# Designs tried in a protein design chat: miniprotein binders against a7ua95r516to809. Part 157

Target 1, 294 residues: a7ua95r516to809
Amino acid sequence: ASLSLLSISDLVPDLQFIFFWMSNAIEILYFIQQKSPAYMQTIELMDDKAGSKESLLSATISANEEAMTILEEVIMYTFQQCVYYITKTLYVVLPGLLDCNPFGTEPSSEQCRRAAGVCVCAVCVMPEAVRRVVSVFQTTSDLLQQYQVHSEIQSQMFAYLFFFTNVSLFNQLIDKGPARGWFQRSRVLQIQASVKILLDWAKGAGHNHLAQKFFAKFCSTVTILASPPQQLSQMSWKALCAEHPSLKPVQLHRILTQYQLMAELGPLPIWQPSSEDEAYIYRTVDLLESFENH
Below, E stands for the ipSAE of ESMFold2; O stands for the ipSAE of OpenDDE; V2 stands for 0.75 times the mean of E and O plus 0.25 times the DockQ between their complexes.

## First folded at step 10 (miniprotein)

Design db21 (at its last look DockQ between E and O 0.91; V2 from the best seeds 0.77)
Fold by ESMFold2, look of step 10:
Structure db21 (fold): chain B 294 residues (1-294), chain A 80 residues (1-80)
Amino acid sequence: as target 1 above (294 residues)
Amino acid sequence: SMTYEVTIRTDNPEDLELIAFALYILAKAMNLRVEEVRREGDTLRVRISGTPEQVEYFREIVELWLKVKGIDARVEVREV
């Protein structure tokens, strides 16, 4: 009656339908692939008239390939539908990671981090904003396991979800960060702690490699912003580019500009881009990332 | 060149949509011509054309697929 509900929970029936057909199409595809050699051999051994066996074999190979193409199209379509619905949910819950205070949820600790696993603290709970994002990932993982989806497809799905998460968080931080106060050092440290909880979940779920690959841009951004001012101000532009290759010159320049403003390091630019990079630091069209798959 | 009717009966009619899709795809993968697919209550009827050897192999493959999937269904094949 008075209880609130979760957005991902509302989508579970639709996702169950899509995962059901995706999983079954994958299983039928592998079933055909496994049985096709034996069937082709029965055609090779069939009693025939001269010249008719080769025509029958050729037609059967073609028919087999057509059947597998139909299944591949079903798999692609259902995969796209899954990511569409899941990313709609992620889009709603991801902004909360930038506003939450994970330290305020622990009674005696500076950092409250949990992904999945055991919790020995009576008041230790994953911050609500982080829990909402983890719930989307965990529900997706549970459905993939429930329908026994092949591990390669599971990896591809989480690669896409982590890509989407990175783009969403990075774009919001860059675009809304100044107005929302997200570049304040205390806020950056809170964001860093929240992201660590999410990365710990990904590691525990067996997706550490994917998370490291697809969160690199957002994590580099937070790492730079969390750096002590004396340490960062002594690093050259070239050194920063080398340590954070995921960031485009325009992105690194914007991050450093916001950092310098919030750390009150004066109006004159501290970091001097290389001659090559100077052509790129004002390319505003390259500042925000595209949600289109790269 | 001969027409057969494959009849699937199940106590779980929720499975018939999946079974129909699987039979169509499996028949197509074996170069069998599917003439008609009809659902009559809890019964699925599929008409296919092929040689007796192809249809018997198809029956074997369908029964194996049903077993692998854990679907409790009876398969009946008749020449029509």
Scores: ipSAE 0.729, ipTM 0.939, lowest interface PAE 0.7, mean pLDDT 85
Fold by OpenDDE base, look of step 10:
Structure db21 (fold): chain B 294 residues (1-294), chain A 80 residues (1-80)
Amino acid sequence: as target 1 above (294 residues)
Amino acid sequence: SMTYEVTIRTDNPEDLELIAFALYILAKAMNLRVEEVRREGDTLRVRISGTPEQVEYFREIVELWLKVKGIDARVEVREV
């Protein structure tokens, strides 16, 4: 199937299988960790028949460690497979978020219309492009809850998915934004509204801290671009660096340069990088984010 | 060490794959030798080698795990 036709719903059966084994492997690991100390004590309390006790204990410790290693491998493998499938679906739907007009009258979801007529739930009032992204995250959340996956693993999963989403959206905006007109004020406001809907969902799902942390670069970029010229032109380079610490100097410089061009502003001395940052603004290798840093 | 056969019966044969995996890992974690795993319809048979005390503890641990998982299964142990 072409990547363009891949929906998260199509992957649910495969994901269910993977989540089943992941969850059970985690449960068995914790079960062993909880019960193994008591078992080792029983060996320690056995009668020492000619030094066999120490050897038996050592062999049992080694066997226990091997069993836990197998479970950890299963957990890691299943986690990686989940991330692989989910990020593929995100890759398909994320570009639509940047082109979305959330202020348009889009019809409620067909699913809610069939069930209840006019639904005014938060999901039904979402623009279609935003709803598609939220659906990936919601499906992931639902599966994690359905299989009662340990909370730490859930947090790690969402951390990675938010990281991936931020990198993808940031890189697309920086690379393609000027050519696609995404730096125009009207388009920026649309993007800002769409991201807010996503962040509101993350907050409602209990992932507010993770979302704020991992979307920081994209949110900072959108915030700068959404700022009125009158306000942004009053902010120094140092003030912008301090307010947006998630942005590298080269990234901030690129954003401001594109903003200047879009707003038809002349050169602003106040946006001139500090002597300390001047060497860094030319590091074009640091302009785009890497997927490998997580 | 003596050889024992652990038999697990369940009305939900779909659980047998998970049970087999859990039994293997739990036996390994206890340093028990797993000699054979067989599935016969709704029944899982596992041959293990160990001391009587180890095998009794293994039975208790398996029964406890099944209970924690909410799996309704009967565990029988016999010396083979």
Scores: ipSAE 0.711, ipTM 0.926, lowest interface PAE 0.6, mean pLDDT 91
ESMFold2 (binder alone), look of step 10: mean pLDDT 87; pTM 0.846

Design db22 (at its last look DockQ between E and O 0.92; V2 from the best seeds 0.76)
Fold by ESMFold2, look of step 10:
Structure db22 (fold): chain B 294 residues (1-294), chain A 80 residues (1-80)
Amino acid sequence: as target 1 above (294 residues)
Amino acid sequence: SMTYEVTIRTDNPEDLELIAFALKILAKAMNLRVEEVRREGDTLRVRISGTPEQVEYFREIVELWLKARGIDARVEVREV
């Protein structure tokens, strides 16, 4: 956190350098894969004097594999460096999403109701906190396109960035939410609106499937918390698990406990875990998500 | 086998670092021995050992790669 250049715009020159080498290593690797069979055939067509062809072919296959391994190491290293720098910036800006108000201080405009015939939801604006997060995603997308990074690598990068975003937001909401008042309904509706802006960006950028997959835990949490008390109280534990499969039993139980407290629905538990889940709802080691792949 | 010198000339000397990397990796992938790499201004000189047939194949591969990458460079091969 002591880095003086944490904004994504300040990291662009470094990211440009890394993307340049990553992109070129990928393209050279693909090029070698395309050309190797023909080259190996030229060796196979050699005159096989004293068996030297077999040992030359074996040595050439080994050298070819070594060259591709060098390129794969460059690709992995450069990918990890990109992710490291981008997520350091993202980690700094993400907490602001939980505190911002996308509705501003003024009430929703009645003019949205005059739109012809369609269902009109609350109007929201992009607060600075949301804009900072979108800027990180947009800058990353622009750089990947500028350097013509292979689409599979672009997808892998956004998969990790969305995973990181989900883990960061979920963990902070669960861990700090009671002390920060983030479980109050008005606050949850503000958070829900802010996340919708991120989801809309991902859809417009062509990453809707990845965002749906990797934001699922946080989105499920906010959806439950935003539900009207009358509606949520009538849903069984089994129904909630079925609608929100991304949530572990301990996580769902914590969310519902906070919901019941903030909605003042009394001290008696409303939602009874299934017998198979009851053993898991107190496993606090499983409450928060890991940033690491396991 | 004989020793050849591959000379790359470009109007964009900032490309030479990438070209040098690519040539070393492509030669490695073909099991060709790279003996020396020198940079002289806008020129890159690479010495490789191989048969005339192998070195001509390497030249063709390098030219195809330069074209695919969009690098405007001239490739010359000379026996030394």
Scores: ipSAE 0.740, ipTM 0.940, lowest interface PAE 0.6, mean pLDDT 85
Fold by OpenDDE base, look of step 10:
Structure db22 (fold): chain B 294 residues (1-294), chain A 80 residues (1-80)
Amino acid sequence: as target 1 above (294 residues)
Amino acid sequence: SMTYEVTIRTDNPEDLELIAFALKILAKAMNLRVEEVRREGDTLRVRISGTPEQVEYFREIVELWLKARGIDARVEVREV
């Protein structure tokens, strides 16, 4: 199937299977961790017949550790599979977020159209491109809750998905933005509005802290680009670095350079990198974010 | 060590794969030797070797796990 046709709904059966095993493996692991100490104590309290007790205890400890290791491997594997499938779906839908005009005519969701006519729920008022992205996250959330996956694993899952989303959106914006006109103020404002809808969803879903943390780089980029020329031209390089610490010097320099070109601003001495950062602005290898750092 | 057969019966045969997995892991965690695992329709049969005390503890642990997971299953243990 072409990646272009892959929807999160198509992956739900596979994801259900994976989440089922992941959740159960986690529960078994915690169950063993909870019960094993008492079991070991029962062995310790046995009559010491000629050193057999120590050997039995040692063997049991080793067996217990091996069992836990197997479960950890299952958990890790299932987690990776979930991430793999979900990120594939995100990869397909995320570009649409950058091209989205959230100020356009209201597409009602098909689900709400079928049930009650014009639905004004938060999901139905979302632009289609935003709704598709939100649907991936919502489906993930729903599945995690349905299978009662441990909260720590849920947090790790969303952390990674937000990280992936940030990297993907940031890289696309930096790489393709100039050519696609995404640096134009009108387009930037559309992107900003779309991202706000996503962040509002994340806040409503209880992931506000994670979203703020992992979207910081993309949000900083969009914030700079959305800034009026009159305001941004008064900000020094140092001030911008301080306000946007998630951006590397090379990234900030690229953003400002493209902003300058788009806004037809002459050279701005105030945006000149500091002597300390001057060596770093030429590190083009650091311009795009890597997916490997998480 | 003596050999025991642990029989688990459930009205939800779809749970038997999970139950089998859990039993194998729990038995391993207790350093019990699993000799055989068989599925017969809606029944899972597990042969384990251990002391009477270990096997009784294993039964209790399995029952507690089933209860914790909301799985309605009956556990029977017999010496073979």
Scores: ipSAE 0.662, ipTM 0.903, lowest interface PAE 0.6, mean pLDDT 91
ESMFold2 (binder alone), look of step 10: mean pLDDT 87; pTM 0.842

Design db23 (at its last look DockQ between E and O 0.95; V2 from the best seeds 0.81)
Fold by OpenDDE base, look of step 10:
Structure db23 (fold): chain B 294 residues (1-294), chain A 80 residues (1-80)
Amino acid sequence: as target 1 above (294 residues)
Amino acid sequence: SMTYEVTIRTDNPEDLELIAFALRILAKAMNLRVEEVRREGDTLRVRISGTPMQVEYFREIVELWLKVKGIDARVEVREV
């Protein structure tokens, strides 16, 4: 199937299988960790027949560690598979978020239209492009809950997915934004509104802290671009660096340069990088975010 | 060490794959040698080698795990 046709719904059966094994492997691991000490104690309390006890205990400890290692491998593998499938679906739907006009009247979701006609639920009033992104996260959340996956693993999953989403959106905005007109004020405001809907969802889903942390770079970029020229032109380079610490100097410089071009502002001395940052603004290798640093 | 056959019967044969996985891992964790795992319809048969004490503890652990999972299964152990 073409990647363009891949929906999260199409992957649900595969994801269910993976989440099933992941959850059970985690559960068995904790079960072993909980029960193994008592078992080792029973061996320790056995009558010491000529050094056989120490050998048995050592062998049992080793076997126990090996069993736990196998479970950890299963957990890691299943986690990676989940991430792989979910990020593929995100890759397909995320570009639509940048082109979305959330201020337009879009029809309610097909599912709600079939059930109740015009639905005014938070999901049904959501723009289609945003709804598609939210659907990926919601489906992931629902599956994690359905299979009662350990909370730490859930947090790690969402951390990675938000990281991936931030990197993808940031890189697309920086790379393609000028050519696609995403730096235009009207488009930026649309992007800002769309991201707010996503962040509101994340907050409602209990992932507010993770969302704020991992979307910081994209949000900072959008915030700068959404700022009125009158306001942004009064902010020094140092002030902008301090307000947006998630942005590297090269990234901030690129954003400001593109903003200046778009707003038809002349050179602004106040935006001149500090002497300390001047060497870093030319590090184009650091302009785009890497997916490897997570 | 003596050889034992652990038989697990369930009305939910879909659970047998998970049960088989869990049994293998639990047996390994207890340093029990798994000699054979067979599925026969709704029944899982596992041959293990160990001491009577190890096998009794294994039975208890398996029964406890099944209970925690909410799996309705019967566990039988016999020496072979």
Scores: ipSAE 0.757, ipTM 0.942, lowest interface PAE 0.5, mean pLDDT 91
Fold by ESMFold2, look of step 10:
Structure db23 (fold): chain B 294 residues (1-294), chain A 80 residues (1-80)
Amino acid sequence: as target 1 above (294 residues)
Amino acid sequence: SMTYEVTIRTDNPEDLELIAFALRILAKAMNLRVEEVRREGDTLRVRISGTPMQVEYFREIVELWLKVKGIDARVEVREV
């Protein structure tokens, strides 16, 4: 382990070690799965003079299952260790997305400023807060490719990383947004632009479907907050629930309350929860999302 | 059940830890018992117990795995 865990580059040696063993365990598991039928067939074609062939086959099947179970445990453990280290890095860098101005005038680095005219360094022209998050995702993608990790495992890794990102951003916006001024329309539009850059990275990396699926709650929140008052005030509670199914009633209610405060609107009858939802809008336990879901 | 010694020599001794892991798992998957694993510099010596048929199939599987992985190694099997 490294003493500095604030950047993904400091974790690369540890991640290389874990990816090495994870990828090899996956490859050996696949190799065994492909070769076991032929080996079992060889046993089936054996001379069975004593009638003990079925006992040998049964023992071999059991041993084969045990070997595959050991490999599956190694894969699960190494996968969990990878996500642990990567999410520690994400936890540190994600809050900056909520504070940054992607429409700002300052370049993120000297190198990117020199290259901006020719569009040679697309990652470097983005705001630094966004660049830090993209760097975590890009480094992860590069390591997965370097160690030739099976594409299904790569997809599962990014599904979890996008899930974690969504939960982190949503929880911080809801919890800290009032004190930090993040519900002001100008800030919401800046947040929306920053998330679009991240979604564009995910699309270019071949993970668009996963990003659309796992960012839905945060994106719905920002979409509501970015809506003009004349548009949003015409949408009933029922219509908003239908348009934003990823939001729980307590979450939608809180978002609309913050919208009313920032737009200086009084309570709107059209936003009155349905009788079915009325019991759930005060369930504080449902307001924030768990990082430990799947 | 007879005892065999599998000797693996490679030009890349850093691969020996992975090779040892793979041999243990492949042997287990084929119902072979690994008695001992020793590393001596650039060689790996593994004692296994099994039938002649199991051990010959194991040797073929190990050689194939090494080729698929791209590891340049020599595999030798002898009865002990």
Scores: ipSAE 0.756, ipTM 0.946, lowest interface PAE 0.6, mean pLDDT 85
ESMFold2 (binder alone), look of step 10: mean pLDDT 87; pTM 0.848

Design db24 (at its last look DockQ between E and O 0.93; V2 from the best seeds 0.73)
Fold by OpenDDE base, look of step 10:
Structure db24 (fold): chain B 294 residues (1-294), chain A 80 residues (1-80)
Amino acid sequence: as target 1 above (294 residues)
Amino acid sequence: SMTYEVTIRTDNPEDLELIAFALRILAKAMNLRVEEVRREGDTLRVRISGTPEQVEYLREFVELWLKVKGIDARVEVREV
């Protein structure tokens, strides 16, 4: 199937299988970790027949560690597979978020229309492009809960997915934004509204802290671009750096340069990088975010 | 060490793969040797080498794990 046709719903059966094994492997690992000490103690309390006790204990410890290692490998593998499938789906739907007009009248979701006619639930009132992104995260959340995956693993999963989403959206906006008109004020406001809907969902799902942390760079970019010229032109480079610490100097400089072009402000001395940052604004290798650092 | 057969029966044969996995891992964690695993319909048969005390402890562990998982299965152990 072409990547363009891949929906999260199509992946649910595969994801269910993976989450099943991941959850069970975690539970068994936890079970062993809790029960093994008592078992080892029983060996320790055995009568020492000619030094055999120490060797048996050592062998048992080694066997126990090996068993736990196998489980950890299963957990890591299944986690990676989940991330792989989910990020593929995100890759397909995320570009639509940048082109979305959330202020348009879009029909309610097909599911709610079939069941109740006109549904005004939070999901049904979402723009289609936003709903598609939210659906990926919601499906992931539902599966994690369905299989009662350990909370730490859930947090790690969402941390990575938000990281991936931020990198993807940020890179697309920086790279393609000027050419696609996403730096125009009207388009920026649309993007800002769409991201707000996503962040509101994340907050409602209990992932507010993670969302705020991992979307910081994209949100900072959108916030700067959404700022009125009258307001932004009064902010110094140093003030902007302080307000948007998630942005590298090269990134902030790029955003401001594109903003100047779009708003026809010309060069603003107040936005001139500090002497400390001047060397960094030319590091184009740091302009786009990498997927490797997570 | 003696050889034992652990038999696990369940009304949900779909659980047998997970049960087999858990039993193998638990046996390994206890330094027990799994010699053979057979699946026959709704029944899992596992041959394990160990001491009577180790195998009894494994039975208890498996039963406890099944209970925690909410799997209705019967565990039987016999010397072979």
Scores: ipSAE 0.671, ipTM 0.910, lowest interface PAE 0.6, mean pLDDT 91
Fold by ESMFold2, look of step 10:
Structure db24 (fold): chain B 294 residues (1-294), chain A 80 residues (1-80)
Amino acid sequence: as target 1 above (294 residues)
Amino acid sequence: SMTYEVTIRTDNPEDLELIAFALRILAKAMNLRVEEVRREGDTLRVRISGTPEQVEYLREFVELWLKVKGIDARVEVREV
């Protein structure tokens, strides 16, 4: 089936092939960068045989640059292929995070045992929907480590995966949230708990700074919706903008307006945008995030 | 310019595709022209045009790269 084709487990052999060539291209590029200067220096120390030294040096510099360009293209192509396949898998599994209930499941793992002290009144297990997403991140991490991919490339990979995750979850929450009841307080708290598991994974994997940077928009949204309505009503528009700089004016205004309606805080607008922001709160082209923004 | 044959023998023939790729790129980075690449079982034979000094540097770089990568292989260079 097509969903089986998108499972990360089904893609591992193809990803192993791509990571193998990506890792080796990176290593050869690094090797050339480290060793070519010494070779160039031997040309500079040669006797000038009828003026040939400058021509040889120039040709060798050009050839060296061409070789490195070939490797950079291999690295870029293989990186893009990995990201393409991994994000197709993420796209399928991410929506389940918005519908799952982490509070009502039976204990089944050591992690639930570890957290039981703080969740004594509820069953603390990782929901299947969260497990699917963590499996994609963990498998990616395992492959990157297995092939000893350079740490800068590993960081770029997870930066993009977290960016993609944020865009996917944010867009679905904004676009489908009101109709799906996802703005309701009990659902937001469930979503918050599920995302916390992902953030804990990222911290344990050494990617905390990337997760904080690239999940900021979705996390800000969930934080607003998880806040008591009366607390939010006491904050000015300027204060809310300052508290949530990752949200564009149209995004913040839409979240607050929908939250006011669903929390029944009265019919009168509570939050008044600044004169400067008023031009932007109705720009629907800025409401949803683009997957193309890298 | 002179023509050389670089012969690489390995106990692990599955490494030959990676070795061939690395050799082509390293030769290119040193402004050497690779004329032909042949695979014969556990052996890779590569014909290269260049000066004796350039080909000796290539041999040294390939041997160093093989050591860094942990690939057990023998490299021989002969003028043809």
Scores: ipSAE 0.649, ipTM 0.915, lowest interface PAE 0.9, mean pLDDT 83
ESMFold2 (binder alone), look of step 10: mean pLDDT 86; pTM 0.842

Design db25 (at its last look DockQ between E and O 0.96; V2 from the best seeds 0.81)
Fold by ESMFold2, look of step 10:
Structure db25 (fold): chain B 294 residues (1-294), chain A 80 residues (1-80)
Amino acid sequence: as target 1 above (294 residues)
Amino acid sequence: SMTYEVTIRTDNPEDLELIAFALRILAKAMNLRVEEVRREGDTLRVRISGTPEQVEYFEEIVELWLKKKGIDARVEVREV
């Protein structure tokens, strides 16, 4: 049995093994699908001695379906194992994204020039905490490409990785934010900048639509918290719900409460939940997201 | 049906595990019963049961798959 590893680079050998078998299972599945019609036709054209042709064809169809089912199960199992290992790595590195300062610690373009002889500043200007998260996503992308995994499977994998990232960041911000000082305005602006770096990576990697979809809850939270008090205090509860549909009533209520504390505001009548939402703002069971949601 | 032995010989023994998996699945998909799979160094020996026509088509399918994967291997089939 292998021990649990915390770095994506330490997991690469295990991931290579899993991606190898997943990719080959996918390719064999498509190969069978391509060849099955011609093979079934050869059986239909066979000499029908003793009336056994219909039974042979039926048995062959069943066996063919069983073979494809085995491959589909291998694909599903290997996909789940990849996600399991990658998300264990993400869980370790994601909290650092909430604590980092992307504004003042970036290397200058001159440092990038001297180190490489040619400036490739995207990696050099990235805070270490953000770089660690990007490294997980980039390594995953590189492995999927190396093994030529079908594009639909690649999309499903990044959909789950972005979902997991959103849940992890949102839950930590909501749960630990007051104690860690993450609701302070300067801190929120740093978090917003760090998330922008991740979104820029996703766009450059061809996953912009997935990232926009699956980061929505965390991004909405940060957008609200980063808003100037004069601007946010002019938005009603109904308007905020409409602008941020990814947030549950209890979540939006908690975010606005933290905003009021940070901005030293009292309760605002314009932020009063609608009567239909009042039943939901006290549902603390709905405050944090489940990693098991899909 | 009759019993055949499919022998796969390759310059790259590291490919044999994948080849064995592929042969089991391809045989299953064609309703061929795999009786035994044995690895001997650079050689894979697979015993299958089926009609002569099924086994002839299976050999063709295996050769096509090996070519598609870029695996350099020789396939031989013998009745046993």
Scores: ipSAE 0.749, ipTM 0.946, lowest interface PAE 0.6, mean pLDDT 85
Fold by OpenDDE base, look of step 10:
Order: sequence, then structure tokens, then C-alpha cells
Structure db25 (fold): chain B 294 residues (1-294), chain A 80 residues (1-80)
Amino acid sequence: as target 1 above (294 residues)
Amino acid sequence: SMTYEVTIRTDNPEDLELIAFALRILAKAMNLRVEEVRREGDTLRVRISGTPEQVEYFEEIVELWLKKKGIDARVEVREV
């Protein structure tokens, strides 16, 4: 199937299988960790027949560690597989978020229309492009809960997914934004509204802190671009750096340069980088975010 | 060390794959040698080698794990 046709719903059976094994591997690992100390103690309390006790204990410790290592490998593998499938789905739906007009009238979700006619639930009133993104996250959340995956693993999963989403959206906006008109005020406001819906969902799902942390770059970019010229033109480079610490100097400089062009403001001395940052604004390698090192 | 056969019977044969996995890992964690794992319909048979005390503890651990998972299964241990 072409990547363009891949929906999260199509992946649910595969994801269910992976989450099943991930959850059970975690549970078994914790079970072993809880029971092993008592077992080791029983060996320690055994009569020492000609020094065999120490060797038995050592062998048992080693075996126990090996068993835990196997489980950890299963957990890591299944986690990676989940991330792989979910991020593929995100890759397909995320571009639609930038082109979305959330102020338009869109019909309710098909699922709610079939059940109740006109549904006004939070999901049904979402623009289709936003709903598709939210559906990926919601499905992930539902599966994690269904299989009672440990909370730490859930947090790690969402941290990575939000990171991936931020990098994807940020890079697309910086790279393609000028050409696609996403830096125009009207389009920026649409993007801002769409992101707000996503962040509101994340808040409602209990992931507010993670969302705020990992969407910081994209949100900062959108906030700057959404700012009125009268307001933004009064902010110095230093003030903007302080208000948007998630942005590298090269990124902020790029955003401001594109903003100047779009708003026809010309060069603003107040936006001139500090002497400390002047060397960094030319580091084009740092302009786009990397998917590596997370 | 003596050889024992652990037999697990369940009304939910779909659980047997998970049970087999868990048994292998638990046996390994206890430094028990797993000699054979066989599935026969709704029954899992595992041959393990160890001391009587190890196998007794293994049985207890398996029962506790099954209970924790909410799996209704009967565990029987026999020396072979």
C-alpha cells in the first residue's frame, strides 16, 4: 500500500500484537525483579555443601540477569516497532495540518454521524486534518491503556511522538513555508489555531507537560509569525531570544528575515543579532531540526 | 538434579503462547534448565531439570504469575 493511503486504523492489528508483547514483557520483568531477591535469599540460606552454595548463587544471579536482559531486549524491540509504525502514520498526516483551515465548516466525523447524526463532541468539531493527527495520538493512547502499559513507557512513547511531530512540522514550516505561503498572516493564524486544538487534546489526555516541552520550537515559531508587525517590530533580538529560548540563533534569524519579507518591513536594526550570536546565525546546518539523538 | 514435567492446562488456548514464553523466562531466571516445551491442544508441557526445592519454588512462582495475569490455568508438576 502506498504510504499516502496508510491510516492508523490499518495498523491497529499490528500495533495490538506489539503492545501485547511489550506490556507482558514489562510485567514479567517487574515480576522477576520482585521475586528474585527472595529466591536468592533461599539459596543463601541453604546448607553449604562443600562450597557449592556460592557457585550456585553466582550461577543463579547470572541466569537471572540474562533473563532480565532478554526481556529488556523484547521491550526495546517492541517499543521501536511501535514508534516506527506510528511515526509512519504521522508522516502521512502531518503535512495536512499546515494546510488546514480550522475556521471552515467541516462535517462531523463519520463515526459520530452514523451513531448520533450530528455530534458536537470535541473530536467531531475538529477540522479533518487536525482530527487525523489527533486520531493517531488517541489510538496510541487507547492501545497503551488497553494493554496497561507501564506509565513510564507511555510517557516515553508520547515524548518521542511529540518530538517527532515537532521536528516534522518545524522543518516543513521553515523549509517550505515561504514557498507555500504559510508565513502569510492569515495562514499563520490558521496554523496557530490548529496547533492549539492539538495542544488542547494533549492537555485533556494528561500530556500537557510533555506537549509544552516538545512542541516548544514549533509553537515559538508560530507565535512569532502570528505576532502583529507593530508588536514584533518593538522587540529586540535579545528580547526575542529570551522569550523563545527553544530557537537557535540561526532559526530565529531565518524566521525574522522571512517575516520582514512577508510584512514588507525592510531591515530592522532592533532585530540585528548580538555580537555573541552573529557567528551562529550563519550556521545553516543548525537551521533544520534533526530526528537523531532522541 | 532431577527432571520434572510441568503441565499447564487452560480453557483459553490463546494464552498458551504467552504462558510458554513466561515459563521459559521464569525458568531461566531461576537457573532451571528447560529441556523441552510442547504444546498439545489446550495443554502446555514443559520439561525442566533442577532440585526439588527449585521446582517447588518454580511451581509457586508460575501460579503466582498466572494469578496476577488473571489467567485461569491449572499447573501440575510431576517427576519423570
Scores: ipSAE 0.772, ipTM 0.946, lowest interface PAE 0.5, mean pLDDT 91
ESMFold2 (binder alone), look of step 10: mean pLDDT 87; pTM 0.847

